# Ledger of designs, part 40: VHH binders against Acidic fibroblast growth factor intracellular-binding protein (FIBP)

Target 1, 363 residues: Acidic fibroblast growth factor intracellular-binding protein (FIBP), of Homo sapiens (Human) (o43427)
Amino acid sequence: TSELDIFVGNTTLIDEDVYRLWLDGYSVTDAVALRVRSGILEQTGATAAVLQSDTMDHYRTFHMLERLLHAPPKLLHQLIFQIPPSRQALLIERYYAFDEAFVREVLGKKLSKGTKKDLDDISTKTGITLKSCRRQFDNFKRVFKVVEEMRGSLVDNIQQHFLLSDRLARDYAAIVFFANNRFETGKKKLQYLSFGDFAFCAELMIQNWTLGAVGEAPTDPDSQMDDMDMDLDKEFLQDLKELKVLVADKDLLDLHKSLVCTALRGKLGVFSEMEANFKNLSRGLVNVAAKLTHNKDVRDLFVDLVEKFVEPCRSDHWPLSDVRFFLNQYSASVHSLDGFRHQALWDRYMGTLRGCLLRLYHD
Below, E stands for the ipSAE of ESMFold2; O stands for the ipSAE of OpenDDE; V2 stands for 0.75 times the mean of E and O plus 0.25 times the DockQ between their complexes.

## First folded at step 26 (VHH; framework vhh_7b18_3)

Design y1 (from q1 with L100F; at its last look DockQ between E and O 0.03; V2 from the best seeds 0.00; counts 0 for: pae E 18.1 > 2, placed apart)
Fold by OpenDDE, look of step 26:
Structure y1 (fold): chain B 363 residues (1-363), chain A 124 residues (1-124)
Amino acid sequence: as target 1 above (363 residues)
Amino acid sequence: QVQLVETGGGLVQPGGSLRLSCAASGFTFDDYWMGWARQVPGKGLEWVSYISSKGYTEYQDSVKGRFTISRDNAKSTVYLQMNSLKPEDTAVYYCARDSFETYDSFEGWSFDYWGQGTQVTVSS
């Protein structure tokens, strides 16, 4: 009975529109102006003075709430503000939401002070207010710092500690993953790709190429608390060099080509082009694997995929369906190669790569 | 050692102008964002203006159109030109360096070093 009495306080009113303005980094004055333009005075009959006061009050409230939003569980457990659960969720979700244009500018970059110093350039380029850029960047960094020390599912950890939706947690997982691995995303050849494309690839990579993917819980308690979903499996990456035999051994290469061509004859619109370019495409795909064995080259993964596979196929006007057929058969045919001993490794590699390539291939 | 030294404060009549200067030392000045804050006795610290390393500027609403922040990297100095001064502008003005920290934000910014401040008094 006594615990229920503590909650008899005035409900904190959250105006979603004003909250949006605040998140977008508008000053009180600018926010008031925008609200006036929206016709709020005519709708409510309020005076400009009342509107200003109302906006200012909300801004003050949001400012006080911000410290709690840095640790969302604190917002749920605090007793100062009487905020319904649905509104709490809204506050958290919106606070951690980000602009796609912004994330594209920082995706894969180090979440450091050095990068943060350049946010003014990003603000200018994107038209997003500097305050909003700063907030979003700090959110990325905050999430990164919290989860980098955690074991287990990256998405689950993010969702648990920041109380984000599944969608938003997955997005942050991608952001963290890219930042951790320093994937280059800013090259001109990658400008056609959206954050969603990269996030999709991140999800596949996290699921299949990280330590968490192999399900082997490090039995050694003393093993460096590496985040299972944040780091690529080093052993896996090192093993990828074994795939070179598929292109280095002439017999294997020829046999592989023969199998793929036999299977796809009459099924592809671009069969002739595929046949003519098979060796180059295969070399490209295998070489990408080889490069992943070097930490410094991992950053170039997406550029390499685009250059070595996507662009060649586009150049020859491959329909997406043909790309799919090719990648499926290309991957599957390796199982029929006598003497190739790394089928499991191949499947782990190509299973992810296939998905990524198909996503990266825009018609 | 990081040092920030404010100068230029004083007594001025309403409508008057002052130019504050902040001499910075002990760090690579051109790599840091700088700002001004002010404090009225008995009140909290409030930010006034910020300037990025590349010259991006931001102002509090109360000073927009009246104050101008600038910097000279060659002299490691940040300036605040204050025009059309009002009695409500009376405060101790502090020069500050942005730390780019994520948890100690002041109006979206974080400062790690402050000067001793300079008194600005606007009175008839």
Scores: ipSAE 0.619, ipTM 0.866, lowest interface PAE 0.9, mean pLDDT 91
Fold by ESMFold2, look of step 26:
Structure y1 (fold): chain B 363 residues (1-363), chain A 124 residues (1-124)
Amino acid sequence: as target 1 above (363 residues)
Amino acid sequence: QVQLVETGGGLVQPGGSLRLSCAASGFTFDDYWMGWARQVPGKGLEWVSYISSKGYTEYQDSVKGRFTISRDNAKSTVYLQMNSLKPEDTAVYYCARDSFETYDSFEGWSFDYWGQGTQVTVSS
């Protein structure tokens, strides 16, 4: 048992519970107190003094290991520590793990010395120790710096260089993607959103709105351009202003509304509200597309989606099922507009945006 | 009050040897990792070597094979044996206590208390 390993007095044993306490930034004194509170003295018959000595020995060992954890392949290829492969993977994975409350405070911000100076305030606000905040921030910056100049899959590059699980590598991909593009996430209207909500949207944008998304063959999803996944496709973003015709041309806007209303009559509980607000909702979504041509306007994407779509629908009490019906039909009906010449552009935009909006629509 | 006092510095010809000593007081010496750092003229401060409470040692690449760190827990003293000294080893050498509880690391180490330093000069 892991509880009994604490008192062997052998530095080659790594206690996972003590590792967690060290990662969380507890002092030796506080870690011992927490271990006593867990009942370990009653379970083992050890004294508090022995527990303190054991905790100190573990902390010293972890401090020595930390250098290797900054470059995980070094941990695999070093000869000094005899650590089994399964324990190596666990040490690496937990070192790079992060707290939801922490990542949510820094998401989309520049990974700079200026933001690092704010970590005291973040520690106070979240209740996460300053040491843990600094570790997590430095991990984000370390990953970003390694992959920022690399070509190819962002997730694969992170996995190869940091030896992280698929899920954690995808989370780091979202974090560095947000930091690179500087998406605003901290406004009051966005506070209901979790990191998971943003990461879901980031995964869709990485897959569909980056340069790596261009030129995929229909039958070979593994065929990819050798390009950076962190940067949004500038040509795609520039083209998005062409979608303005859907709301600037009165006849197209009226026909689009008519097609959607005809298809959804009898299917929506909020049909009257949708019909009354269709033009405002459509203008909102199309104007978001038109604004994406500027870096500053890219930063406002999530603010704009919440203001222009999520808040109006919430105000009218749309159930999620009605939001889904609306977005599906709103997106699909553009294919029936004979005067509209940007179908592929629309599908690329709305395919991702629909998924994001559905994920953002909760409370 | 934590106190670290270095001795053993001086002037030595290239290829010579020196042994630095650091007497520690004001804390439970046996429980702490100890290290040496140096301030090279015209350069910043850099780490040289450390020794854990259990005797694990590590060295900067430029001194590996020439320098040996050791400790005597009964005397609360850490030593740095410096052999085959080169002019580029000229520096003020500091003894330091490693704090594993601080984050602001120096080249991966978190030294929290330092001695006054001892001058080592290697010249013809």
Scores: ipSAE 0.000, ipTM 0.185, lowest interface PAE 18.1, mean pLDDT 83
ESMFold2 (binder alone), look of step 26: mean pLDDT 81; pTM 0.817

Design y2 (from q1 with S99D; at its last read DockQ between E and O 0.67; V2 from the best seeds 0.00; counts 0 for: pae E 3.5 > 2)
Fold by OpenDDE, fold request of step 28:
Structure y2 (fold): chain B 363 residues (1-363), chain A 124 residues (1-124)
Amino acid sequence: as target 1 above (363 residues)
Amino acid sequence: QVQLVETGGGLVQPGGSLRLSCAASGFTFDDYWMGWARQVPGKGLEWVSYISSKGYTEYQDSVKGRFTISRDNAKSTVYLQMNSLKPEDTAVYYCARDDLETYDSFEGWSFDYWGQGTQVTVSS
């Protein structure tokens, strides 16, 4: 019995179902029709006229609230609407919630009018109403615009300014991060990946590959701290070129291979395949790093990861466990290489890459 | 300067038809969504219809099945075919450009520029 707590008084009644319909972009007429089909008249004994009136009233209320939802703290501080805190949270959370199918279509794209112009195509493709698409897009853009001017933790800033749950804030952080870095996600080879997969990778990258990740205050006062937490650490990316030595130096490559093979002998089901493909895999992983040194190529990160590592391993039917063992040992063995001087850089790179690759490695 | 000029309004009997035209200038027409709004005497502006650059259309519930919005990008013109007109349709009709910036107006659409409007009167 959903105790419709009929709060008697100036309390703004929020019907969650009607709110959902509103968020989904249905007109009042369509919303009423959907409610009728759900059997609400039979359940409540209400007339169609009452239902229409009720729906319209809610829609009006939601429309009025929408301005406040653009700045959620204002919703909390306003005195016009008497809304319990739990309902406030619900309104905010649901308003900023998004469809996975939608976010997959816009992930990594510029949050501009140019992209927005094509929302009708996305709507058609996904079956999501255009209004809903626009709302979601505008939410992404709004959050992006607010946090791009802020220093510090992206997630914290989102939570502070939009009062989203931790989960939703993390999701938005990923969306913002992808939009900022223009990662390509729409390629056919990446279609098997979910938003969750990308979000996972984003989190790792934000934590490890951004300036905020490096606790050390930029020593150079003149370094216009222009790099926000949503930006990849440019110095780090440039330094990645130093990793080329791992594959360019034949002795290092051979030694690295030897160490990995020695460590994994008898432990991998696909040992022979691993041994045979070690150089190719290593070259692939190091080449990904090399490409990241070029700003224009950063967008291809996920495509490259899939092409250079995920697909080869899948083609050889590597179990996930073997992939994990390999990546662990591959990363760790570099520490035993005499003459390799970029251990910290390697760890920063492979620590994140390992996590991302393991997440991306699925059917 | 953005300009929108509406034409085609007039007096029509109930059940009659009118075709409104809006000539747009001063911006790249193909890049914008266009629409129509109307102002009923004594009431606020209400959106009537909009059309995307690619021809996606939406209508207010009150005009669904009776009105048809279309556009000719080559002529930078948007049209509103109004059939089965009712006295309740009496209003000043405005051509509008969507700014694609805001969601909180006109049920998810925002018009930034309007024409001078054309009077549509439906009366016996």
Scores: ipSAE 0.450, ipTM 0.801, lowest interface PAE 1.6, mean pLDDT 90
Fold by ESMFold2, fold request of step 28:
Structure y2 (fold): chain B 363 residues (1-363), chain A 124 residues (1-124)
Amino acid sequence: as target 1 above (363 residues)
Amino acid sequence: QVQLVETGGGLVQPGGSLRLSCAASGFTFDDYWMGWARQVPGKGLEWVSYISSKGYTEYQDSVKGRFTISRDNAKSTVYLQMNSLKPEDTAVYYCARDDLETYDSFEGWSFDYWGQGTQVTVSS
């Protein structure tokens, strides 16, 4: 351990290493065993009996604090524990921190009793203790239930109600956004993706595809905006079927291909592969849009993006630079299609999708 | 209406054994985690063990190696086999159902329904 409690007198005992053991779900007996293996008896000169008593005292203190940690503003305003503000922030931040392996197993699942009842399978698979799995799940659900009906910024609401750092609040925003929309993340073809990859995509979708995104511009003062960042904009999703014309109208598809190929000639290493597969790639991306037209069908978004774009490009060994160059020109060239009347819809769709595809690619 | 009915308590000598049973009704037993808690004289209520819907088990340190929780989903029944009983195991034992809807679990648990309790007394 690198830190011992420095508080004396009537201050509350807080050892960060013991707090971590408690959060990880170790019993007092197992926590003592791990502390002994760390060499703390040699470092401090303490007996095993003293270490046992110290661990139990810390666990009792953490047990008393846990109700306050469920509602962090209560921890700041309580008068029972003498905890400095910086230490309070540490306790809160670490209580809500999560294991990457755990979040990856539950991401996009409904935060319900159905998922909670199967946390023992996740505990076995990941090696994370069941107590820790249940705490992390409860934290996700607690945040979700507090913010699910709130207006305004999802990140700001999480920060205000749980007093989390900006980084952790952004991670929770992604988690609750995925849970609300039930994106599939567990399929075999998605296993190469980290939580960070999905969280990056969530941030783009929250910014651009939610009702909050529509109301932030001053261009429509008469809009009765709900300003709820968790829900995808249903009208936007319904309108996405209009993009089908880009692949259903042979003249538009051919012109779109011609514009992209002209712009990229001599600039892509994989130009021949792109030219040969353009129509299939475009149909893939446009069919993803058409499938999103109903909220119930949105869960396959990441599966579809990987199958229809990432896997084909990776099979042809596209470097990331060529993927970026293609997506830029593919998106931009639609503005030169005089027969196409949905440029704003296209920009909203592809502006987000381009960023997601680049993050998902992992060349 | 959720109901939990414990049986199997009684008086035993130190070192003896008892088997507690809890018959459950009024819910889909297979979907829920179940547990045992005890009211120890002078110490209040403490959890003893729990068992997941699929049979994963956990035990309080003081009972590990002596107590075994099990369940029979076909009979909607949870059991607690208590071996090598000590005087400090004397308590009222309650069967309880884990509240899968809550997000306010403490120490990993939050029980929403309890049985009537069965007395276990370990003495001379």
Scores: ipSAE 0.436, ipTM 0.810, lowest interface PAE 3.3, mean pLDDT 86
ESMFold2, look of step 26: ipSAE 0.417; ipTM 0.798
ESMFold2 (binder alone), look of step 26: mean pLDDT 81; pTM 0.817
OpenDDE, look of step 26: ipSAE 0.055; ipTM 0.392
ESMFold2, fold request of step 28: ipSAE 0.392, 0.378; ipTM 0.785, 0.786
ESMFold2 (binder alone), fold request of step 28: mean pLDDT 81, 80, 80; pTM 0.812, 0.813, 0.804
OpenDDE, fold request of step 28: ipSAE 0.000, 0.308; ipTM 0.193, 0.740
ESMFold2, last read: ipSAE 0.422, 0.421, 0.348; ipTM 0.804, 0.801, 0.767
ESMFold2 (binder alone), last read: mean pLDDT 80, 81, 81; pTM 0.813, 0.815, 0.815
OpenDDE, last read: ipSAE 0.213, 0.338, 0.427; ipTM 0.690, 0.755, 0.791

Design y3 (from q1 with G35S; at its last look DockQ between E and O 0.04; V2 from the best seeds 0.00; counts 0 for: pae E 6.7 > 2, placed apart)
Fold by ESMFold2, look of step 26:
Structure y3 (fold): chain B 363 residues (1-363), chain A 124 residues (1-124)
Amino acid sequence: as target 1 above (363 residues)
Amino acid sequence: QVQLVETGGGLVQPGGSLRLSCAASGFTFDDYWMSWARQVPGKGLEWVSYISSKGYTEYQDSVKGRFTISRDNAKSTVYLQMNSLKPEDTAVYYCARDSLETYDSFEGWSFDYWGQGTQVTVSS
């Protein structure tokens, strides 16, 4: 393709629909067939031969652009393609966009050759073309490799280095956070959850449970690497064992139950079910914390939350409003327990866990 | 050390056939996806076909139905059977190993090792 064929005045010709077909991994032949079925020949008066040639020319342009899209600031600085800034942003954003079905298959898996080797199986399972699966996987890995050693905000680092929108950068932060910590997402009990559900929880954990969540001081004074949003704060997780007293000390457990029941009597449609199951629900939530203390791989967090809280509450048909009322009072009432010495730890744990549980219980 | 050696190129009439071979050494061949790419005069390098470690294959549109990629893991060898050859198939053909570790791609593929190439010329 000559440079004259790809310019209109001072701008490069880029058809957004053809770009989408190229990103989706369709061959030129298949892309032309899809364009014909869309009615474009009737709309434009073009022949099929013209459409074939146009599609092929666009594909050649996109192949030339692709390496620049791997390093988005380079797209801004190159001199060959005359692309307005808003169109540059569109090209970058669409290149890094991903399919829900694809991300759900890889979420929490290591971004390694072992996972990349299986992309042909994922392509077959999801119906997404292999070329698109490889682009999406490579984008996840490219972002991960750039930010894995960076201090500071994961979202800001992604935005600065890849020029992504705030929303897409937050999604990528969730993806790389899950890949780094290897959270299990593929169990049958978790299949009702979307990527958005996991991403919401990841955002809370990145904000509150990571090494970057505390102020300017590291939680471990000797560690130069403690200020990384990708890594869970190990000292925080280790300290969570101190929450065991809430269910091991009979007086604290009984008082906690009494405070919650008093606050919710007459206000909860499932009050009888909550009262009967309070101790089991509390033991479940506190034991999740204790597991995080001892398990370097926090892989089962979402399985445990669903099994210990979401499933019991669904079995008793709790409406979402009752789940919210319970979690609010369950969390707040600990502040009234004389002899409990770990309020800041509790607030950090339950502040994030409450948001996650409400999201996992759905809409 | 990783080495890829292509053989089987040559001069052929339009409509003819050739079979390219790529002998691989220096790595666990069974674990890797392998590809053929070609450097067409005046057009640069383009991907032709790949074969996964499990034998899954894909082809560029212009060669689909005419070319067949295969592998023999016991011999650590990849083959490209080229039938119904056309003058536009004239190129230097390269065998390539898919990186699986890198994330820089050429036409959606990431090759980390290449052979020296074998010339295929289709002319009357």
Scores: ipSAE 0.145, ipTM 0.643, lowest interface PAE 6.7, mean pLDDT 86
Fold by OpenDDE, look of step 26:
Structure y3 (fold): chain B 363 residues (1-363), chain A 124 residues (1-124)
Amino acid sequence: as target 1 above (363 residues)
Amino acid sequence: QVQLVETGGGLVQPGGSLRLSCAASGFTFDDYWMSWARQVPGKGLEWVSYISSKGYTEYQDSVKGRFTISRDNAKSTVYLQMNSLKPEDTAVYYCARDSLETYDSFEGWSFDYWGQGTQVTVSS
C-alpha cells in the first residue's frame, strides 16, 4: 500500500494557440495583446481581464509542464496533470519542434555554452525570440547529451526517450549527427541548401557510413562505447584511401571513362560536357573520399561535394536526370574494371554519395 | 499593496497536526499560484508545496502524504494542513505568491512576494 497520497487535479485544458505563443517566447502581456488582435474577445464575449487571467493560467501551467517536457516519459507517468494522451503528444511534439531558420544557423556547430552565447545574434538575424532560440538550442543539446551515451539506432533512441514523431526524431538524429561530426554548413556555397537537404544526407550517412551500418556489434566489450549511429566508421573512412587508385592509375581512369562514355553515349543531353569533364569529376569524387580519411577534413564534406561536383555540373547546365544517369553509370562501371579490388568499399561509398549529390543538386 | 499574512504556527508534538493560513490582499488572489516554503535557521528557503489557480497541487517529497495545500478564493486565503509532523519539519513557514516569470532552466521556484512567516516547532 504505497503510503503516498497522490493528488490529482482536474483535466488540464491546453489551448494550442496560447501554447504556440508561449513556445514562441512571447510574454504574457504580448500574448494577451496578440489574442486581443485575433478577435478572441468578440468571439467569446470575454473581458480583457478574463483573457489576461486565462493567458496567465496557461503560461503557469506550461511552465510547470516544461520540467516534464524535458523528460517526456515523465509527462506520461505523472499524476498531477490530467492530460489526454493526444494532448500529451501535442505538447511534446510542439515543444521539441524547431524553426527552420534557427536550425540552419546552428546546424553542425558544437552544442556548447559557447554556441549558446551566440544565440543573441541568431535571434536578431532570424527574428525569432531569444527565448525561443534558447529553448530550441537547449532541446538540441538535451537530446544530444542523452543519446550520446546510448548504443543502437539514433532515431529509435530519440523516439524512445523523447517520444517524438518519426519525422521529428529523424530531424533530431540529423542535428545530433551533424553536431557530433561538426559538419560545416554555414559556408556561402551551401546557403542554397535547406535543413531538409542536410537531413536527407544525414540519414543516408547514418545508415551506410556509421558503425551501425555494418551490423557487426563490437564483440569487444572494451571497445569504447561509441554510439553506433552517431560516429562515422573509422575503419571505413580509413579504407577510403584505397579508392585513389581509380584516379591515380591512368589505365584504370581511362578504362573507367571509356566504360562510362560507352554506356551513356546517346543517353545524355550533356554527353560532350560529361566526356570532357569526366576526369575532373572523377578526381573530385575520389578526392572527397580521400579527405574523409582525415578527421579534421570531414567537416568540409558538403562544401567539397558542392565545389567538386555540384557546381561543375551546374556550370555545364546538367539536367538532374543526366546527373542521375551519370552517377549511376559512374558507380556501376567500376565493377567492370579488372584489377580494382575494392568494389565493396566503392559501393558503400558511392551508394551514399550518389544520394547525397542528387539531393544537393537543385535543378 | 501586496500583503501576505501567515497564521497558525506553534509548538506541537511529533505526530501532531497544525493548520497554517495565509491571508492575501492587495492583488487578485484567484489569478495567482500560491506556495508554501519553509526556512530552517541558517539554511536557505525550501519549497514545500504549491497550488495553482485551477487547484493543481504539488508537494516536496519529504511532505507528500502528510501535508495538504488548499485555497479559498472567496476568502483570498491559502491553507497548509500539516499532519504527522516531524521534528525535521521545524521551520519558519512562509506563504508566497508565485512569480509569472519563466526560466530557461529549472532553477527552482520563484516568488515575488512572501509573508513574514509563522514559526512551526515540532518537539517532544
Scores: ipSAE 0.022, ipTM 0.354, lowest interface PAE 5.1, mean pLDDT 88
ESMFold2 (binder alone), look of step 26: mean pLDDT 81; pTM 0.813

